# Ledger of designs, part 143: VH-VL binders against o27280

Target 1, 266 residues: o27280
Amino acid sequence: MDSMNVPEVLEIKRIVEESESVKTFIFSWDFRREVRPGQFVMVWDFRDEKPMSVSLIDPVRSEIGISIRRVGEFTDRVHGLSEGDLLGIRGPYGRGFELMGRDILLVGGGIGMAPLAALADEATARGMRVDALVAARTADELLFLDRLEAAGVNISTCTDDGSCGFKGFAHERLLTLEENHDMAAVCGPEPMMFQVMRILDERDVPAQLSLERYMKCAVGICGQCCLDDTGFRVCAEGPVFWSQELSRVREFGRYRRDPAGRRVPW
Short names: E, the ipSAE of ESMFold2; O, the ipSAE of OpenDDE; V2, 0.75 times the mean of E and O plus 0.25 times the DockQ between their complexes.

## First folded at step 7 (VH-VL)

Design f5 (framework fv_azirkitug; at its last look DockQ between E and O 0.88; V2 from the best seeds 0.00; counts 0 for: pae E 3.5 > 2)
Fold by ESMFold2-Fast, scan of step 7:
Structure f5 (fold): chain C 266 residues (1-266), chain A 121 residues (1-121), chain B 107 residues (1-107)
Amino acid sequence: as target 1 above (266 residues)
Amino acid sequence: EVQLVESGGGLVQPGGSLKLSCAASGFTFRTYDMYWVRQASGKGLEWVARIRSKSNNYATYYADAVKGRFTISRDDSKNMVYLQMNSLKTEDTAVYYCVRPSYYEGYFDVWGQGTLVTVSS
Amino acid sequence: ETVVTQSPATLSLSPGERATLSCRASQSVGSYLHWFQQKPGQAPRLLIHDASNRATRVPARFSGSGSGTDFTLTISSLEPEDFATYFCQQWDSFPLTFGQGTKLEIK
């Protein structure tokens, strides 16, 4: 485990611009440290360290990819880097997705499609049928469509503004999709995930959901690990949870915590 | 569906010039590096040129046989890649293919139908 | 530059038979060796990438193996549409290089 907690300084091998606000950074990786879809790494720019989901896992090429959305000072600095520049990486951390059955539905919103793209690669490699519902505010924010198509994934899209595919939200689009799936995996804004989860629950489709807020808790650097008064051990079990686990959590999709720890509605 | 359509091939005399075009459709063209590969009649395939995407500053690379004579370029607004061929030699006679690599690069996954360039007096 | 050499130049077999095609690199290319099928008048089609990974929609009868300098493409039971020319290509170093091809002909 010591090797997982020590940052390794890695050279950026490739940079791919996924959208105006999202870039994927590719690194050589020694797969003696296994990485599973749904896990994250800590990315260190020699000033700050932030958790980032692994979006590409390629043991054949000995590469991992990390997709980063530009949302603040740290991510703005990282977006300014070039191929050949260095970043510190440690991990992986957290619980990854589990695959079961013959077919899977992926439901991704915005950057939440990043860990799901890695899962799609693993599912297709196992011979599963993969259907993906890719959601974003606008067409320009839909991620990984060409990558998913090249992998043989069946793609449905929706955008809030109607600029690509169905006009509306992910859960509204999901209601128009009638195919049976053995399981689902969901990642995106928490209100989207809550709505999707309830539909999948009504259809008796077991789902796994990835919660960004629990990535920091898994490495012990924040106080957002507890969802209820029982002291639920979220940091040991996240960031990926089964829908049955989340259906018992009253806060999921209903409340969030502000910086002072106060409960506020979505 | 994903398509690459080459045009601009033809007959040209040694020392002449020709510009090939490749129209891309069915994918987000701007995110991919693009390549040209050629094949002489009854012969093997030969890599000719590569142009990287905007995020890699449109960097260009050439096979030694064509360096200094050929120029690869692209227009992301039109989903086009080009090959400007100057000082053509008889040895440049080949079918020229426009090629898209895999998403994070490493192998060629989509090929156009090709366009024939004949350099003869 | 890394030279890749294919053998045999021509292989004559009947439908239902197993085909084995070889590709050798002048220096190690790791696993960065790809196989393409080409029919007369058509562009090459990717079959196998990175030595052993079957491309999307390629039939299970096609398989690749090898690493370093020696690579093999196997077609377990030939179908009529499989009679074509096959090329290997390395992507370990630039310039990218291809073999001269193996032509698979009906006996």
Scores: ipSAE 0.673, ipTM 0.831, lowest interface PAE 1.5, mean pLDDT 89
Fold by ESMFold2, look of step 8:
Order: structure tokens, then C-alpha cells, then sequence
Structure f5 (fold): chain C 266 residues (1-266), chain A 121 residues (1-121), chain B 107 residues (1-107)
């Protein structure tokens, strides 16, 4: 039988409010357990576990950070915690982003910027030129702008309501940009990711996209994270997929599944 | 452009009071802890006070030399940091800098131009 | 309290020479040691954070090294604008403390 993995109980070292709805929780981390951008962890609040992307990977300080949007009961409870409180962490799990070339485009929607912020740090540390298109519904929900700017990332913003930057969707902004990148990394709402993927494919830009699916085991045994057409397990073969892999998946961008497995339109 | 602009310095007698202000712009002020650091003429730098962000309940910390006399505060709606200085002593004479740390803390990355406080009889 | 001591107090050199400035902490600060430059009449400017990482817009001639208790700032080939006072500062524990400074003077 595939192995169970138990959470390690860690003290919250620092909390940063990224927005009204997003907080970053920072923990000490022993980097003998390697962590790569795009991998996720299961966060256990002693009642329930949810997958969360790693947003900060800092081997120099021996820290990781996990950014969590308040969207329900679990995340409400976690947002109520303070420095010194405990959370369980198991992982990391999944396939992370792979860097190539010298010039990368990041396209992030909402909380999808979290794993991309970690990738931006790695890319800039390698000396790559990093462009980021940061998207949200409104200006107050644009994430990590100060952090990305301090890292030397070239930032473009778009908001659905036009309150900051380009008024419209990320793919609409992307069409108006003159860009020639060696690769792209994309994370956000699946309909946005599908539209962005189409544009990048037309431009022959290699793209990696990070998917979210319901997870329970995170080690590939329960099957809750499978994609329809391929049987890929998001927790094992993803969450990061190349655009070529996703072009074979008819469900991508067209519908999602609830925890009961029912098709639900985007 | 990230800016920190201090004001409120001046001449006071020992035992007097001053309130320093720091206006912040060009960044998401409410997510940062904020600091005051001072420098006496021809001397080194001395950390004075720290105020944490809202997510850390605005906790305050002070250097021993100013505890009980100085109070740091902030107003996130106005992007302001304040330093109320009471019972001033001649050794408090210094240029006072408002300072922003790195995003997740760990080093000072943005300094104001400073405001001079002179305490003399 | 962690005491941070800099040496030398004054360093007199000519443009084009290599400068080496030392900073020593009374107890280990890991990598939480930072360097600042201050010119007369100006606020300090961050040069190096976390022992060895150059801040944005800092020329490549500046480099930092060390960990634990012993740290070094190196300026590989001095430019006229580099003659200033340099401070190191630890962020391992409160109170946050600065070294007394090294004044780099033109010979």
C-alpha cells in the first residue's frame, strides 16, 4: 500500500496580511525536505486538511511561507490564528515549475499569484528577466506587488473593474503586450488559464499551468484529484502541467468537478 | 515611488515634548511593520521603536533608553506613523528617521530623509 | 543584547583600490547581517542584506560575505562616490543594533 504521510506540527513564525482576504503564514523549515515552486502542502488545522501552494521558499532564513485566501470555514479558522499558534504541514507534494531560458512570463489571477511569487524569487535569483501580469477583480485584490517590485520583477496589472492597470481580463491584456519570452508560468482561475494558454500556444511560448482540484490523500492513492481524459492525478503528476499535456484534456477550461464528482460549469 | 517623509522636529527644552510624524506613500503601508531609528550628530545609528502591522495587533517595541517616554503609533487609514516623545532629555538630540523594513521583515530597505530634534537648555 | 563591532574605524584609500571592511557580532546572528552606506547629510542607504545579497541599484563592485559572527564588505575597485561611512546592522534579535561605523576616506 502506498504510504501514509502524517503532518508535522509547526509553529507559525510570522503572519503577513497580503490583502483583506489573504494572509501569508511563515514557518521554519528544514530544507533537507526540498521544496520547489509550484509544489503544494496539506495544511492541517487539527480538524481538516486543505492543499495550499507554497508562496515563499527561503533556504537562507530556513523559512517557507504559505498564502491562504479566506473562502470558507477552514480558511476562516486559519485566518483567526496568531503567531505562535500551531498548524500541521505535510508535504511537499506534486510536480513544481521547471525554469528554462533567460526570460519568463508569469500570469497570475488572484491567489494564483502565490506559487508564482515563489517562482519569481527563484527566477530572479538565477538572473532571469521576469515579467509578471498580475490580475484580480479589483485593485485591493492584487497580490504581492510590493514583493515582486522589490525582487526586480517587471509588473503589469489588470483588474476586471479597471481600478488598477488595464481594465479587463488577463488574456485581453496579454494580447496587447509585445512579448517574446522563453517560457511562461500560469496560475489562477481555470477559465483565465485556458484563454491565456491558447494565446501562449499561438505564440509558440512553452507554458506551464498549475491546476487546482479537490484533494484528500495528496499522494496519488485516493483518486479524488484525477483529470477526466488522461487519468492524471493533480497531486502526483501535477499540479503543474505543460500546456501540451493540458491540450489533450477536454475538461480543462470547460467545466469543473465538485467534491462529489459532479460536473459544474465554470 | 516609495517615499517616507518625516516632520515635527525642532528645538525643545529638557522635559518638553514633541510629536514626530511620518507620511508614507508608494507602497501598501498597512502590511508593513514600521520603525524609528535615530542618529546623534557624529555618532552611529540607534533603533528607537517598532510598531507591528494590524495582523500582529499593532504590537509595539522600544529601545530601553526611550521606554516609558516615547510612544509609537500608526494610522493605516492615513498611511501615517507617529512618535510621541515626552520627558525629552539632551541625549535624545538626534536626527530621527522613519524606516520601512523588507516586505517579510529582516532588514531595513527604505529610509526617510530624517527630521532633527534638538533638546537643549 | 548583541553587540556589533566594526573595524577599522577609519580606512584611507585611493580610487581604484580594494576596500575590505569588517563587522563582528558578539554572538551568532546567522545570516541576519546587513550593510548600509551613509554620505554626509544623507540618510543611510541599504547596500547588502542577509550578509551577501546586493540591494537593487547597488553596483556589482560591492559584495558581502560571512555568516555567524564574522562578516566582510568588499568594494573591489573604489570610485570617488564610495568614500562614505559604512554601517553594519544585525536583525537576529531585539534590540536591533548597528556597528559604530567605518569611515572610508580618500587618501
Amino acid sequence: as target 1 above (266 residues)
Amino acid sequence: EVQLVESGGGLVQPGGSLKLSCAASGFTFRTYDMYWVRQASGKGLEWVARIRSKSNNYATYYADAVKGRFTISRDDSKNMVYLQMNSLKTEDTAVYYCVRPSYYEGYFDVWGQGTLVTVSS
Amino acid sequence: ETVVTQSPATLSLSPGERATLSCRASQSVGSYLHWFQQKPGQAPRLLIHDASNRATRVPARFSGSGSGTDFTLTISSLEPEDFATYFCQQWDSFPLTFGQGTKLEIK
Scores: ipSAE 0.368, ipTM 0.724, lowest interface PAE 3.5, mean pLDDT 88
Fold by OpenDDE, look of step 8:
Structure f5 (fold): chain C 266 residues (1-266), chain A 121 residues (1-121), chain B 107 residues (1-107)
Amino acid sequence: as target 1 above (266 residues)
Amino acid sequence: EVQLVESGGGLVQPGGSLKLSCAASGFTFRTYDMYWVRQASGKGLEWVARIRSKSNNYATYYADAVKGRFTISRDDSKNMVYLQMNSLKTEDTAVYYCVRPSYYEGYFDVWGQGTLVTVSS
Amino acid sequence: ETVVTQSPATLSLSPGERATLSCRASQSVGSYLHWFQQKPGQAPRLLIHDASNRATRVPARFSGSGSGTDFTLTISSLEPEDFATYFCQQWDSFPLTFGQGTKLEIK
């Protein structure tokens, strides 16, 4: 338990290119340390440390996967690594998704599909019907399509430019989908999640949403990931929140705080 | 629909050459490693060659029985994988399958229908 | 290389009976053992992956068990379409290797 806060140096077993900007790094994992979809780990490249969602949980192979999008210096370095190289991993942290009912809807945008892909695996393994709305700016940015299909997930795609599937945003596509889900899990750009949540609430579909915030400690101490007014710590009380919880969060879908603590509008 | 379609098989004399092709469709070909597996008539299956994805620098691997004689290659722009077979031997006679591994490369999940290569004088 | 050996070579049974097929590896392969079904004139079809996981669209009557060196494929009640050759294959180390196969034939 205390050991979870010490980075474990792990060898990268495999690297899979999910897209031009996203790679999945696979590690051996001791599943005596439980990990749930929606939880995150802190990835340490021996220079810096960043929170990353777990995108693959395979207890049969004793492996986990971490999908990382190349967006800055840290991720640039990580993307430069090869199989056999080392990374420090500590965690998992945070509250993961809970599965309910028989039918689940996943709504993901971009890298937000990472935790949802893991959730899809769990849901399908439990015999649930899984529908996934996968959104991206372009067709080339759609993630995990083949993986989800292989798992038996019913996929609907949408792209901003119409290069694949529905032309438009996830919430627009959602309006055209059937309303027979017992639960929804959502992860992606916060403006997307905000709109999706509203639709799901109107449909009385219980929804869980995974938030992204600047995290430093991952253990609920530093407060860098605190949400305004509620005091929710994304690393401790989240990153997965119920829609009812997020309804109390004024900043949700409106703004976030940068590493300096400044408000940054979405 | 995910499909692999092999072509290029035929009759060739010992010492001859043949190039097999495999056309992939219905999935994101570039993200996958690709394999060739062969099966002699009435016998078991034998791994022949592997080519990794671009992310792994298109690294190639071969069974000992074909090292130095066979070359696996791919063209991601065309969703094609190839097997150049040189210095063919009678023991190379087999049905050759183009095979896709699972998404994270744990097992073979998709097979082509195979193409027959017969090496005989 | 890891040698994979199947037994029996041939298994003769009737529809409705239980079939038990064995696969043994020369060294531990963990759970990285897969089963394939092959019918005459057809390519192999993935049946079980990672020792105990049914592939997509595989009937529930098929089950896999085992770890390390000893593995078993079980067909609880044989259907006419189940009579085929079954291969096991290890994916623990390269070169990847297959068993010699078990032919399940109708009695």
Scores: ipSAE 0.794, ipTM 0.901, lowest interface PAE 0.7, mean pLDDT 95
ESMFold2 (binder alone), look of step 8: mean pLDDT 93; pTM 0.948

Design f6 (framework fv_azirkitug; at its last look DockQ between E and O 0.81; V2 from the best seeds 0.00; counts 0 for: pae E 5.6 > 2)
Fold by ESMFold2, look of step 8:
Structure f6 (fold): chain C 266 residues (1-266), chain A 121 residues (1-121), chain B 107 residues (1-107)
Amino acid sequence: as target 1 above (266 residues)
Amino acid sequence: EVQLVESGGGLVQPGGSLKLSCAASGFTFRTYYMYWVRQASGKGLEWVARIRSKSNNYATYYADAVKGRFTISRDDSKNMVYLQMNSLKTEDTAVYYCVRPSYYEGYFDVWGQGTLVTVSS
Amino acid sequence: ETVVTQSPATLSLSPGERATLSCRASQSVGSYLHWFQQKPGQAPRLLIHDASNRATRVPARFSGSGSGTDFTLTISSLEPEDFATYFCQQWDSFPLTFGQGTKLEIK
């Protein structure tokens, strides 16, 4: 049997506070290990290990960035770190996004914008027209707006409280956008992704969605990232899935699982 | 529209002091490092100072020519960058630019229009 | 300190001609070399970052190339608004340093 991948201990080069609750950690990276938008890494703080999406892929500077939302004990500890501190990183893992056509729609909710920001950089570098629908609870939680604007992305915003852009949910704003995209990429809260997927399917827009599941091994052997209905392992066959792959998955958008595998309502 | 507006330049005698201000708008100021760059009349450009963001404890870095005499600071609640210039010398005469780097650093992205500092008797 | 040297100091050309501007660093700066345009009385404007990446809203006639110590800015067909001074700048190490400039003049 192949050995389990061992985390590489890397120094934090830079920390950027994206919002009060989200920080981006930037590391040196040897791009002989290629990284694709939509892939993830396992971040190890020497006590616990969690999957995090890559948000910056910069082969010119030999850097990657990982955006982490403060949501619990592990992420609280990581948010307390400074430049020069160490983290373990395994990866990258998983299937990344595939770009097609000339016009792409990105739909991101909260921290879900992280892998989409990396994809936006690649898409604009290829000369694609990029529209992004960026969603959050409040204006202060909208992520990567300055970065996306600098990349030439056409941004639409929505906030639950209406403090910036459209007041409401991402799928409601999507109904008011043009239906002229060759593909879409979606990442965010699973209920949001489900509603957005339905609209995109009705419009016959090929869509790829990035899922979050509890992960341990990241190479498909432990089974903790499996989807109920298909046996797909999010870490091996995903985290990026085509919408048609997910349309058969009963759990998608309806419940989540805790680390013990117990169903928990969204 | 991203905008940087410098102010506070003027005529000062050698040994005097001035404080430059830079008002930032159109972007999320608190996440960016900020820079001052100067240009003497008819000459090239010279980096002066950098200040990091709050998450990096506002750490500062200075060119050797100004170290100990100039202090860069910022006020994130007002979207302002400052350059306190003490013990001014005639060679400090220049247009001073407030500059925003790229989002994750690595190149100068947006420049203000500059404010002129003249140090002479 | 990394010294950045530009050549020529002045380049006289007519609209429609191709301009080639050179920048040389005293030691390798990898790809961390950037190009700026400055018109009289104006602030510098970013054209090319990281040797070859065109900044937003910069016309396609501007292109950059090179790595290490030797870099080139090319303007494929000069427009009247392109007659200005051009600076290169390295971001490999502090102090950040600029070239002395190449003045592109109407012939």
Scores: ipSAE 0.129, ipTM 0.652, lowest interface PAE 5.6, mean pLDDT 87
Fold by OpenDDE, look of step 8:
Structure f6 (fold): chain C 266 residues (1-266), chain A 121 residues (1-121), chain B 107 residues (1-107)
Amino acid sequence: as target 1 above (266 residues)
Amino acid sequence: EVQLVESGGGLVQPGGSLKLSCAASGFTFRTYYMYWVRQASGKGLEWVARIRSKSNNYATYYADAVKGRFTISRDDSKNMVYLQMNSLKTEDTAVYYCVRPSYYEGYFDVWGQGTLVTVSS
Amino acid sequence: ETVVTQSPATLSLSPGERATLSCRASQSVGSYLHWFQQKPGQAPRLLIHDASNRATRVPARFSGSGSGTDFTLTISSLEPEDFATYFCQQWDSFPLTFGQGTKLEIK
């Protein structure tokens, strides 16, 4: 196997339509290269390269899955691909989730469920009790429900429009849940994560959160994904952070930097 | 609850036609490939046909024994999968199962109760 | 096509005994071998997937092992409800193929 920094050209084995805007691309994977939930890979379509979270880790079948939401030109091209087509994959990169305790709460929003789905598989395989709060704008945007259910995950849903489950935001639903967990993993829109983290902190539930930032190199060199004040590199020290770490990050939940380095409010 | 319910089976003469239906419920049907598998009385199981999801352009695959005679199709808006069987032969006599694979395919995890097709003169 | 052969054709045992069922593929199928249980008048039920993974709600007394061409389904201690026909199936290549089945009957 090539070094982790050299893109490996892989054939798309299968494509699963998760929703109207999200597809999962499945690849053969040599698990001599370990990959953990929460880590990401750089996907190269031979024109551009983007970081994507791993949403499926299957050592038994020697496969990984990458779930990609259609949001721009790069993803438009990728979504146009078919089984048998090729993509370049390099990685994995970053710090993944760490599992601890007997039960875990997953809180995900939209495509943020991608790394959490992988984590759910690992957690359930370890015999952990997994509760998942899956959030989306509408019912049609809820991801991985059948997959999670099949894995034995207890699912609670919430949608902005009330089309499925609790009508409201993830943090609002979380407030209605009284049970505490040994730990929580959170991934989704940063405003959501920010609110969820606050609630979890108040409840003294250890929490890990996966951040999304513009990443260029993925190896901690270019600094494009640096978080203000701390100097944390999302690609190196993250993308998974403990809540205590994020408490030191002033920009968290407030703003991000675009590719030009400008502050963009959430 | 995840369910698959087949219908449309019956007695038909050789050379005749029959259309089987399968109603799916309890899961996100559109994301799954769907299969037909058949089993002759007292015999083993035989894969018949596969239809992929919309993301794969509803591509279809058939066992050699039924290729050119059977057509698998689906209606995602109705959560239905169909098997149009033409030019039926006596050896096509079997219980036909509508089958769902695992989420990312790889194994059959949900089976319908089956519908009996008898081809006899 | 990959031919899948099961042995024995019939296995007669008593409750409480250990059952060992074999499945052999004509070529390597890696770990892409699955086991199904079928009772009379019922559809097959997934028992083991990918050689060694118990499906949902499958009792711990069921276990699968093997890789490549040789696979084994083991029932550590037979319960009355375990007497049925068991099929193995490969998902390495198309066409998908099943074994002819092993009938586990009560002695």
Scores: ipSAE 0.521, ipTM 0.827, lowest interface PAE 1.0, mean pLDDT 94
Fold by ESMFold2-Fast, scan of step 7:
Structure f6 (fold): chain C 266 residues (1-266), chain A 121 residues (1-121), chain B 107 residues (1-107)
Amino acid sequence: as target 1 above (266 residues)
Amino acid sequence: EVQLVESGGGLVQPGGSLKLSCAASGFTFRTYYMYWVRQASGKGLEWVARIRSKSNNYATYYADAVKGRFTISRDDSKNMVYLQMNSLKTEDTAVYYCVRPSYYEGYFDVWGQGTLVTVSS
Amino acid sequence: ETVVTQSPATLSLSPGERATLSCRASQSVGSYLHWFQQKPGQAPRLLIHDASNRATRVPARFSGSGSGTDFTLTISSLEPEDFATYFCQQWDSFPLTFGQGTKLEIK
């Protein structure tokens, strides 16, 4: 809610189809305005504005990438755009992931791999060993496998239907993976993140989790970004939270709220 | 393992035609732009053509030396990229490489072994 | 078009010596300059991308530096397998252009 944060109108430089439902939009970016993995921007199509995680951060090329899943009217319109078309971008907002230690585990589900792919690039650039567990419902929904491989990431996959890698859920696959990591970063459907967090907590691995809840306001308290117990504003205090912070949030992994504020199970 | 395997090279007379094929495996082919780069014997490398992905309407781009004579195309169902070469000239004689760029494009990452095209009588 | 020029055309050195190869662009290419190694009968192999970033599985003795119009590839201590032709290439603007190559020969 900062009127000084006016959207910059940027030209879509390149569009990459990551899957049937996900595209990455690449923009030139002035890195005097710093961007960190885990942060998000507000994407404005001159009618509606929606928060989107930054999925590519490339200061050498002066580019950022924003990966968008087709889920509604706004995203359908954005997916209809072409190279050369314009979008408004403001931000970045939120706190990014913090890196520590020598070994990191990334656990991503679906579009949740988008901010984790940017984090993987930074972690590998720092000389960290990166293991990624990439989870999806089906093989066609696994994202960024080739990109992660090119970055030197050790990849494990799982799909609910068994169409690629381990057959089962992310937390089930995690139980079969190496336990010794200095930290973890997790992003995906909230029920998946809750189960993964429990396992990492039992292993005494500090974890950061990114909440992909919709936000109407980039810098203040607003409807869908507020958390029940703590009053956390995802845009100001998140979207990245430590597992210890989320363990105190009653609704995490249990329920969400509809537009009327009613509790709805995940 | 990521592989690009070219085929279709050979000897043709000036004014002739030849179609090169490149079979891709070991990666999600449909998401990458694909390139052809050539190299004449003892000479430097020269970019020939680029084809974008489906989300970019398979847009093509050609070096001036081949524009109007060469056509790059792809078949994502077969993981193939092609180079149709028409009205061949002796100066088109070169090893032709099928090339995959980096994930969001920016540098040439993976090269095929190349296929030799000789244009002479 | 942006022309990239390499020097020297041929460099004759012995194993253990340091090699310094130059590449100059006719206009600024930022950091969008890449280096490739090519051995006879083989496809080019990416060594350095975006001026200074070493590609996967490339030995630490290879390093790149420079920005704008002047770029350098350095091999700190030559191994026998390093004697090959090296090409620089800009990806700032189309058409994409390559240097004419520097042949590194064993003395």
Scores: ipSAE 0.536, ipTM 0.770, lowest interface PAE 2.2, mean pLDDT 88
ESMFold2 (binder alone), look of step 8: mean pLDDT 94; pTM 0.952

Design f7 (framework fv_azirkitug)
Fold by ESMFold2-Fast, scan of step 7:
Structure f7 (fold): chain C 266 residues (1-266), chain A 121 residues (1-121), chain B 107 residues (1-107)
Amino acid sequence: as target 1 above (266 residues)
Amino acid sequence: EVQLVESGGGLVQPGGSLKLSCAASGFTFRTYAMYWVRQASGKGLEWVARIRSKSNNYATYYADAVKGRFTISRDDSKNMVYLQMNSLKTEDTAVYYCVRPSYYEDYFDVWGQGTLVTVSS
Amino acid sequence: ETVVTQSPATLSLSPGERATLSCRASQSVGSYLHWFQQKPGQAPRLLIHDASNRATRVPARFSGSGSGTDFTLTISSLEPEDFATYFCQQWDSFPLTFGQGTKLEIK
């Protein structure tokens, strides 16, 4: 029985270093299994399984790419792999981004640029004008700038320390950008996304936001994927949500819960 | 914006050696594979060598015509790629181009202006 | 190795005319076929990648088509600056190979 819930063992075709802490792993992919920007896959190293956003979708080459940031034991092991090594991949999972209109704004922070890079490729292929605001703490943590430029994306940057572009946070930079957009897509740290969402709501720009933290619960079969006060399960109903849906969630951008259910501020 | 500037070409006798340099600017050099492609006068283009990025262990690959004689290398701290050419033959006479592929190494994206290497007595 | 052959070797046309350039691979290269333009004394410039995708800043009059072994580059209405040599190149397998070029010249 062939099912998206059964891992396929795939060979790592290519590895690209995006930064000191981020690598993109490229695999051959059978596009009879449709994959869309904003969706994620489960990556299995034969010990642990973790959700990772799809960052490259290339049906011409029959390839997908998965960008992984080094943040712990699992990702350290995966970063130690070479071309020709094997990983288990299952999916895709989750609701992807929906494109509408002529002009789109992408706002990404850190690894949140990964799903937005895939979205940028689709938007440009559809003839949309794409503007990207890429945010990080420092210049060396900005991701996909060369890839976005090669795709024809208009790029603005901001860094907390001012080492590249605007000195400040993504929402502060957004306030200085005057160009109107038909829609926006946002992915990054939750406090950043909350502030960006508020500005876009005031400007009447419909936005989609990807809630990465809940992707780690994976398949939507556990209570930890439920958002407080709304009952939404991010991995079953997301990870991509419209801003109108998230504006009613008390928890979004303010706090999260630890495994014991206690509130932890951002 | 993105620039590749080759240097080190010139006239050399058969059996001699020459080292080509390519200075890169306007992109994150360390994340890209780099290629050398040559073109003899009145002839087509010929791939010569490739060096991958650090994440791919600086893996090198050479055309059969130059294997064992040429060595490709890079210095990411200086945004430089090099081609050391030893035991040069008259058939190595060509314009040598430093080339950056696409981000995921799918096609040749950006070419330098080229540097002429003439191997003659 | 995969041999890539271009035809014709030389194509003589006038500005405003349509140009059709052919490229044939000795074995299937899928869609991994790219087109380059080279003007005298200059480096090659990417025009089309992966059979049909126009590169950045390349005018809309340039288009590519084909898959497998047979590929075509079309210039819908020639401008004076389009008279140059055009090369196709496969990236399906190593060694990477180029066609011998088609020289597009003013009639």
Scores: ipSAE 0.036, ipTM 0.615, lowest interface PAE 7.7, mean pLDDT 87

